VH-VL binders against p42126. Designs and how they scored, part 35

Target 1, 258 residues: p42126
Amino acid sequence: QRVLVEPDAGAGVAVMKFKNPPVNSLSLEFLTELVISLEKLENDKSFRGVILTSDRPGVFSAGLDLTEMCGRSPAHYAGYWKAVQELWLRLYQSNLVLVSAINGACPAGGCLVALTCDYRILADNPRYCIGLNETQLGIIAPFWLKDTLENTIGHRAAERALQLGLLFPPAEALQVGIVDQVVPEEQVQSTALSAIAQWMAIPDHARQLTKAMMRKATASRLVTQRDADVQNFVSFISKDSIQKSLQMYLERLKEEKG
Key: E = the ipSAE of ESMFold2; O = the ipSAE of OpenDDE; V2 = 0.75 times the mean of E and O plus 0.25 times the DockQ between their complexes.

## First folded at step 15 (VH-VL; framework fv_bebtelovimab)

Design u4 (at its last look DockQ between E and O 0.01; V2 from the best seeds 0.00; counts 0 for: pae O 7.1 > 2, placed apart)
Fold by OpenDDE, look of step 15:
Structure u4 (fold): chain C 258 residues (1-258), chain A 123 residues (1-123), chain B 109 residues (1-109)
Amino acid sequence: as target 1 above (258 residues)
Amino acid sequence: QITLKESGPTLVKPTQTLTLTCTFSGFSLSTTGVGVGWLRQPPGKALEWLALIYWNDDKRYSPSLKSRLTISKDTSKNQVVLKMTNIDPVDTATYYCAHRGYKYGFWPYFDYWGQGTLVTVSS
Amino acid sequence: QSALTQPASVSGSPGQSITISCTGTSSDVGYYNYVSWYQQHPGKAPKLMIFEVSDRPSGISNRFSGSKSGNTASLTISGLQAEDEADYYCSSYTSSTYVFGGGTKLTVL
């Protein structure tokens, strides 16, 4: 079990905790469990909001699982990316209020998850950075992720952040607007509960329609270009230079763990 | 054009609470990324940062003075208030409020300053 | 809140170039590019002259330039003019905290 769901039907809120050791990488299995868990909550009328948070110390999510993108078949890459797309679509278009209680590092795919939420709270820990650092790895963010960031922090800020692959510490994250609040680590969860209550105080129908209206353009674009996006990813990730880079990186990570 | 102006008592007695108000124009503290900070400068001495308040009411304080400082905002009035408790003669300084804008993402600089107000602490 | 280290004073003749150093640590100046410089004339508020180590706000003369190496940032003023006589403060930002240098008094001879 990589996703722990702690429901509070009385409150209409569930807490979804990421528990995919070691660093909540978005493996194919993890992605699948996330989607399934979310779907379950969406289909239960008892719930109106979900708090996303980590059960792993010091990390919200390290992002995409590089092992899913290295040394595997094109078919595997395609399947993996489809799963990533699916998670994004499900989160981004969710009728539930989603609040990220970011209690750890939140780079790349972790940030992707966070950005899909309606509200983001980041622990005030200098070690916890959030952002899309793909370019630092020679990887290009997909257009729908770019749009998500752009819709969050604006075009200019997103342009800079993406090109430079910036990871923002809490203070910087707050100012640039990638997160909505920065609070002491011990207050992240309680703050998230308070925040989600505020969101849930809004009539669901109006809120949901507004959210859909705001996010429709980006979501629809991905849906219509889903296959093309997959092909682009596969073509990119399959490049020898990229595979080599990923391999080197993975080897380095192994050495650091040893 | 962005302008800031500090107001408050210019003479305070020891142990009292100093309340300073920054009234600004040319920008809104409802704008994402924007902040207003307070700094001070004792006569003939260096600048010291005191506090910062963001558009979303998030607050930052100097670690050394955190226990004595409270910063707040009234966005509708374009005002930021700084309160400092247990004032001492050592707190005699020119107090400035300053604008911290949003530029290129994270931009931790004070680009516009008030003229400052000298606060003297004396019995 | 360790203050950044600046020379107490520097001087130069009109037309000359002078440099003011600002030394911090690997945790502030050496880590981030959030280095800024402020000019302050007597009885006036500080004025932002340089931000992000080397960028100038609009309206600031190109005679003012900034750089950084290691834990030391530098402000260079070229073509020194009488109006440049002022106090200059460097600043760095780290961990949601602003730190300032002790200030440098620039005298134009």
Scores: ipSAE 0.016, ipTM 0.581, lowest interface PAE 7.1, mean pLDDT 93
Fold by ESMFold2, look of step 15:
Structure u4 (fold): chain C 258 residues (1-258), chain A 123 residues (1-123), chain B 109 residues (1-109)
Amino acid sequence: as target 1 above (258 residues)
Amino acid sequence: QITLKESGPTLVKPTQTLTLTCTFSGFSLSTTGVGVGWLRQPPGKALEWLALIYWNDDKRYSPSLKSRLTISKDTSKNQVVLKMTNIDPVDTATYYCAHRGYKYGFWPYFDYWGQGTLVTVSS
Amino acid sequence: QSALTQPASVSGSPGQSITISCTGTSSDVGYYNYVSWYQQHPGKAPKLMIFEVSDRPSGISNRFSGSKSGNTASLTISGLQAEDEADYYCSSYTSSTYVFGGGTKLTVL
């Protein structure tokens, strides 16, 4: 089971813990479990908010699973990207209050997940960085993720961060605004509970309608352009130079494991 | 090759509990993302979805029928069971079980269906 | 219960192209691409013909195609054949719920 759900129905909150060894990479199976688990919570009136966190110390999520993007058929790449889009759409437009309790490294697809949340709390550990670093692999962030980052940290900071593939350590993450709080590692969970309570103090219908209104433009654009976005990804990831780069990264991972 | 077959009573009396069993082969309910659904079709009428059970025992129910439905599985026997309480004549229908496949993460489509079993509710 | 609107019937001659509409709302057909089409011959189980608006399962003729515009999905059958005479149902998934259209009876003249 790759997603552990710890309910606190009395408080109206559930904790979703990522448990996809070794580093919570977004494999096709993990994406599937995340969407199904989120849907269950969204349709249970007992829950008003969810805290996203990791069951693995030191890593929130390492991001997209490179094995799903390398050495596969174009049909597999299309299916994989549809699964990534599905998770983002479901999180970004969720009626639940979502808080990221980022208790580890959060690059690329981990940051994708965190950026969908209403609030992000990062542990104050210099080894825990957050950001969209796909350009360092020669991969371009899709328009909907670029828009999400821009809406979070502003145009100039997003423009620079995406072009350079920046990862922000905690102090810099707070300064640029990619996270909302930085706290000692042992306080991340309790801080997430306090933050989610602040959101839940707002009447649900007004909060949910306001969030939908603020997010509608980006979400609707992806929904209407979904197939084109998939074809753009498949065309790009299938390039020989990109596949060679991915194969080299995967081979280095195997050699480092022995 | 994926196959499903419905079994259970063909005649039931009002107020009874209807129990239907779906026995399947060619797939496993332990596979991530896989599910089995139940649907029905009154004679000459449209299809209506009833319930779904996932590999991890997560369940979904038609909102209008939720209070009357219970879905369960026995993975070792390749079976899914639907119970419907407080049966009445409007529940007369052909009942189908169907496979919900795993292709591209979240894949909410019924790609293989049983032949169906007609359940008639007496007056 | 059905929330999707289909015409009750359509007819066509062999060799023609026929289109069946399925109209929902901006919160179902217009929101996600979880649209599917099922063919049902008399006395038989439904068969999945189209999923995800326009994709065909293995073994489904390319004479069957699907599309969506706004809140309306469409099933098109080109080169109509006698075997295509059946009932056709659209379906949409949202909010943990499947909804079906009322069905369209296709008659091949």
Scores: ipSAE 0.602, ipTM 0.832, lowest interface PAE 2.2, mean pLDDT 91
ESMFold2 (binder alone), look of step 15: mean pLDDT 92; pTM 0.937

Design u5 (at its last look DockQ between E and O 0.76; V2 from the best seeds 0.00; counts 0 for: pae E 4.7 > 2)
Fold by OpenDDE, look of step 15:
Structure u5 (fold): chain C 258 residues (1-258), chain A 123 residues (1-123), chain B 109 residues (1-109)
Amino acid sequence: as target 1 above (258 residues)
Amino acid sequence: QITLKESGPTLVKPTQTLTLTCTFSGFSLSTTGVGVGWLRQPPGKALEWLALIYWNDDKRYSPSLKSRLTISKDTSKNQVVLKMTNIDPVDTATYYCAHRGYKYGMWPYFDYWGQGTLVTVSS
Amino acid sequence: QSALTQPASVSGSPGQSITISCTGTSSDVGGYNYVSWYQQHPGKAPKLMIFEVSDRPSGISNRFSGSKSGNTASLTISGLQAEDEADYYCSSYTSSTYVFGGGTKLTVL
């Protein structure tokens, strides 16, 4: 399994651990497991909160699976993007308290997952950066992801971060507000447990409605424009220049591993 | 190709436990995202979903019938079993098992169905 | 969960186009695109005709199309043929639950 769920029904919390070697890339299978796992927890009244974390050393999630976006059919690209949208929608609108215990690198799609959470804790390791670095790869973030970042760190900061494709080390991540706490690596889990307890102390109804109110605009926009967004992605990713770039990058990665 | 076939008693008495087995081929219930569901249809009436079991042994039940249903799988035998307790004449229906396919992430549709088996509940 | 609402019956002549509606709520049909349509001939198992509101499985005729507006999904069958005479069920998935409509009997005149 690519997702390990460690439930503590007594505490009303589950820990969802990413275990998709090598770097928790968001493959279709991984996306599927994440959504189904989350759905299970959402439908179990024993749980009120979920901690998202990685079981892979040094990485929270490396982001989207490039192999899903290279050398495939347009239909595959469309399907993959729909799956990404689905994950975002499910996480972003979850009635559960979601806390990211970020115990590794968190770029791009990893940051997407983290940004959907209600609270983010990052391990104080200079090797662990978080951010949306799409532009450095010649890729633009979709509007719903842009909005998510903007809603987290503000318009100006998001504008700069996205255009420059910034990856923030822990200190800067905290300063810009993309994460809520930076703690020693060995304290990430315990801090997450403490944080989620604070959130769960709030009446669920009021919390959930407030969350919905805050996030409704962005979520509804994606729902309404879901197909258009998919088409935009497909059109972009299918470009010869983009495919070539992705292919070259993948080949380079293979060489480095070999 | 994917095929499913329901088996079990066609006549049961009230208060008994109904046990149905779905034997399938063409897919594995170890494949990520795949599930097998049970549905039923009383004569001349609408379809009703009963239960679903996923590759990872996660189970889902109809809220109204949850207390009476148990779904399980034997991946090595390509079988899914549904048990329904405290059977009543109102449970008379054609019971279907169906493949919950996997395409691109969440795909909650039954794309392949068994032929169904009519179960009559009578004293 | 409440069943989705379908007309009990619809009819059309060969070559015509007919539409079957499926009405739910903002919590199911209106809130998600997990709408599917099944065709069922007498004595046969249901067959998936439409999924994700408007997508067709491979092998399904392009005469079958689906759409959604608000809380109502629609199945349209163009160029109606005799073999299209069957019961049609809409379905919606939400919150780990499958809900079906009451079914619509399509008669080809």
Scores: ipSAE 0.698, ipTM 0.878, lowest interface PAE 0.9, mean pLDDT 94
Fold by ESMFold2, look of step 15:
Structure u5 (fold): chain C 258 residues (1-258), chain A 123 residues (1-123), chain B 109 residues (1-109)
Amino acid sequence: as target 1 above (258 residues)
Amino acid sequence: QITLKESGPTLVKPTQTLTLTCTFSGFSLSTTGVGVGWLRQPPGKALEWLALIYWNDDKRYSPSLKSRLTISKDTSKNQVVLKMTNIDPVDTATYYCAHRGYKYGMWPYFDYWGQGTLVTVSS
Amino acid sequence: QSALTQPASVSGSPGQSITISCTGTSSDVGGYNYVSWYQQHPGKAPKLMIFEVSDRPSGISNRFSGSKSGNTASLTISGLQAEDEADYYCSSYTSSTYVFGGGTKLTVL
């Protein structure tokens, strides 16, 4: 079980906790469980909102699972990227109020998940940074993730952050607007509950239609270009230089831990 | 090679509970993302989806039939069971169980089907 | 909860290309890529021919292709053969449910 769902149907809220040891990497199985769990909540009239958070100490999500992108077949890379696209599309277009309770480090694909939410709360811990740092690994963020960041913090801030692969500690994350609130670690959960209640005070129909209208252009670009985006990823990740770099990175991680 | 086979009564009376068993081989319901669905097709009419059960025991039901349907699995026997209560002559149909493909995660389609079993409800 | 509309029948001669339409709404066919097509010969179970609008499972001839434009998905069969004579169903998936079209009987003349 990689996703733990704690329902509070009386309040209309569920807490979805990431439980994919050791660091909530977005493995193919974890991506699948996330989407299926989200789908169940979206189609249950008892729920109007979901809080996304981590069951792993110190990390919200470390991002994409590099073992899914290294030493595999092109068909596997295509399937993995389709699963990543599916998670983003489902979260980004969800009719539920989504609040990220970011109780740990949130780089790269973890930030991808957080950026889909309606509201983001980050724990005030200097070791918990958030951002899209793919360029520091020689990886280019896909156009739909670049668009998502740009829509959140504006063109110039996104342009600089992506090119430099910036990770923002809490104060800077609040200043740039990549998160909406920074609170002490012990207040993250209660703050998320308060925030989601405020969002749910807005009539569901009007809120949901407004969100769909605001997000339609960005989501539609991916929907219409989905196969091309997959082929671009497969072509990029299959390059010998990229595979070699990923293999070296994975070997370094293994040596540092053991 | 994935195979599925439906079994159960071929003739039932109104108001009874219909119990159908899907016995399968060539895959495991313990594999993340895998599911088994039930569908039906009245004679000369279109296909209709009834229910789905996932590897993690999550269940989905057709909204129009939800109150009458129960789906369950027995992973050790490679079986999925569908129960439909308060049967009615309009429920006469060929019933299929089908594998929900786990290819690239969340792609919702039925890639392998059983041969079907005709269930006739007396008037 | 939406219905998918297919023509009741379509016919073509061997070697010809034919197209079967499947019309939904902006909330299903138009808004998502969860369209699939099934072939069913008389007395047989359905067989998956196309998924995700245009993808073919392994073992399906490239004579079968899928596409969509707006709220309408299409199945095209090129190089029509006698064995293609069957019923064809489209389906969509939204809100945790599957909806099927009424089916199209393809006759090969």
Scores: ipSAE 0.355, ipTM 0.733, lowest interface PAE 4.7, mean pLDDT 90
ESMFold2 (binder alone), look of step 15: mean pLDDT 92; pTM 0.938

Design u6 (at its last look DockQ between E and O 0.75; V2 from the best seeds 0.00; counts 0 for: pae E 3.5 > 2)
Fold by ESMFold2, look of step 15:
Structure u6 (fold): chain C 258 residues (1-258), chain A 123 residues (1-123), chain B 109 residues (1-109)
Amino acid sequence: as target 1 above (258 residues)
Amino acid sequence: QITLKESGPTLVKPTQTLTLTCTFSGFSLSTTGVGVGWLRQPPGKALEWLALIYWNDDKRYSPSLKSRLTISKDTSKNQVVLKMTNIDPVDTATYYCAHRGWKYGFWPYFDYWGQGTLVTVSS
Amino acid sequence: QSALTQPASVSGSPGQSITISCTGTSSDVGGYNYVSWYQQHPGKAPKLMIFEVSDRPSGISNRFSGSKSGNTASLTISGLQAEDEADYYCSSYTSSTYVFGGGTKLTVL
């Protein structure tokens, strides 16, 4: 089980904890469990909001799972990328109030998850950075992730952050607006509960329609271009040079662990 | 290759509970993301989805029929069971079970179907 | 919750190309890519022909193609053959619910 759901139906809130060892990498199985768990909560009238957080020490999510992108078939890469798109679409268009309680490092695909939420709270720990650092790894963020960051922190800040592959420590994350609050680590969960209650105080119908209106253009761009985006990813990741780089990186990670 | 087979009564009386069993092979309900669904098709009419059960015992039901449906599984026997209460002549249909989803994440399409079983409701 | 609208019938001659439409709403066909198409011959189970709007399962001829524009999905069959004569159903998935169209009977003249 990679997703733990702790319901509080009386409060209308569930806490969705990431438990995918070792670092909550977005594996196919984890992506699948996330989408199915989210869908269950969306279709239960007793829930109005979800807090996303980690059960793994020191990490919210390390992002995309490199083992899904290396040494596999083109069909696997296509399926994997569709699963990544799926999680983003489901989170981004959810009628639930989503709050990220970011109790650990949040690079790349972890930041993807956090950026879909309505509100983001980051623990005040200098080791817990958040950002889309793909360009430092020679990877270009997909257009829909660029759009998501731009919608969150504005065009100029997003343009600078993406080109440089910036990871923001807590103070800088708050200043640039990629997170909404920074609090002591022991207060992250209680702050998330307070924040989600504030969002849920807004009448559901009006809040949900407003969110849909604000997000429609961005979501529709991916929906209409989904196949092309998959083919771009498969073409890129299948290049021999990219595969060799990924293999070397994975081998280095195993050597440092062993 | 994945195969599914429906079994159960072919003739039932109004007000009874219909119990249908789907027995399958070529996949496991312990695999993350995998599910088995039930659908029906009244003679000469369109397909209608009834219920779905996932590997982790999560369940989904057609909103219009939810109060009458119960889906369950026995992973060790490779079986999924559908119960439908308060049967009425309008429920006369061919009932199908179908596989959905495998190793490629969230995949909400029915790619393998049983041959179907006709259930006739008489008075 | 939305019904999907298909024409009741469509016909074509061998070798021709035909298109079957499936119209939903911005909440299903327009908002998500969970559109699939099923072929059903008389007395047989449905067979998945297209998923994800335009993708084909292994073993499905590239004579079958899918697309969508706005709230309408389309199944196109090129090079019609006698065995293509069947009922065709579109389906959309959203909010934990599968919705099917009423079906289109394809007649090969």
Scores: ipSAE 0.447, ipTM 0.775, lowest interface PAE 3.5, mean pLDDT 91
Fold by OpenDDE, look of step 15:
Structure u6 (fold): chain C 258 residues (1-258), chain A 123 residues (1-123), chain B 109 residues (1-109)
Amino acid sequence: as target 1 above (258 residues)
Amino acid sequence: QITLKESGPTLVKPTQTLTLTCTFSGFSLSTTGVGVGWLRQPPGKALEWLALIYWNDDKRYSPSLKSRLTISKDTSKNQVVLKMTNIDPVDTATYYCAHRGWKYGFWPYFDYWGQGTLVTVSS
Amino acid sequence: QSALTQPASVSGSPGQSITISCTGTSSDVGGYNYVSWYQQHPGKAPKLMIFEVSDRPSGISNRFSGSKSGNTASLTISGLQAEDEADYYCSSYTSSTYVFGGGTKLTVL
């Protein structure tokens, strides 16, 4: 299994651990397991909160699976992007309290997952950076991801971060507000448990409605424009220049790993 | 080629437990995202979803019938079993098992169906 | 969960276009695009015709199309043919639950 769920019904919390080797890339299978796992927890009255964390050393999630976006059919690209949208929608609109216990590198799609959470805790390790670095790869973040970052760190900071494709080390991540706490690596999980307890102390109805109010604009926009967004992605990713770049990058990765 | 076939008693008495087996081919319940569901349709009435089991043994039940339903799988035999307790004449229906496919990461649709088996509940 | 609302019956002549509506709520049809349509001939199992509001499985005629507006999904069958005479069910997925409409009997005149 690519997702490990450790429930604590007594505490009303579950820990969802990413275990998709090597680097928790968001493959279709992984995306599917994440959505199904989350859905199960959402429909179990025993749970009110979920901690997202990694079971892979040194990495929270490396982001999107490039093999899903290279050398495939347009239909596959469309399907993959829909899966990404689905995960974002489910996480972003979840009635559960979601806390990210970020215990590894968190770029791009990893940051996407983290940004959907209500609260983010990052391990104080200079090798663990978080951010959306799409532009450094010649890729534009979709509007719903842009909005998510903007809603987290503000318009100006998001504008700078996205244009420059910044990955923030822990100190800077905290300063810009992309994460809420930075703690020693060994304290990440315990801090997450404490944090989620604070959120769960709020009446669910009021919290959930407030969250919905805050997030409905972006979420509804994606739902309404889901197909258009998919088409934009497909059009972009299918470009010969982009495909060549991705192929070259993948080949380089194979050489480095092999 | 995906196929499913329902088997079990066609006549049961009230208060008994109904056990139905779905035997399938063309896919595996070890495949990520795949599930098998049970649905039913009383004569001349609408479809009703009963239960779903996923590849990872996660289960979903109709809220109204949850207390009476148990779904299980044997991946090695390509079988899914549905048990329904405390059967009543109102449970008379054609029972279907169906393949819940995998597409686009999350695909909650039944793309392949068995032919169904009529179960009559009578004293 | 409450059933989706469909008209009990619709009819059309060969070559015409007909539309079947399926009305839910903001929590199901209106909330996500998990709307599907099933065709069922007498004595046969349902057949998936439309999924994700408007997508067709392989092998399904392009005469079948789907759309959604607000809390109402619609199935349109163009160029109506005799073999289209069947019951049609809409379905929505929400909160780990499948909900079906009451079904619509389509008669080809």
Scores: ipSAE 0.785, ipTM 0.904, lowest interface PAE 0.8, mean pLDDT 95
ESMFold2 (binder alone), look of step 15: mean pLDDT 92; pTM 0.939

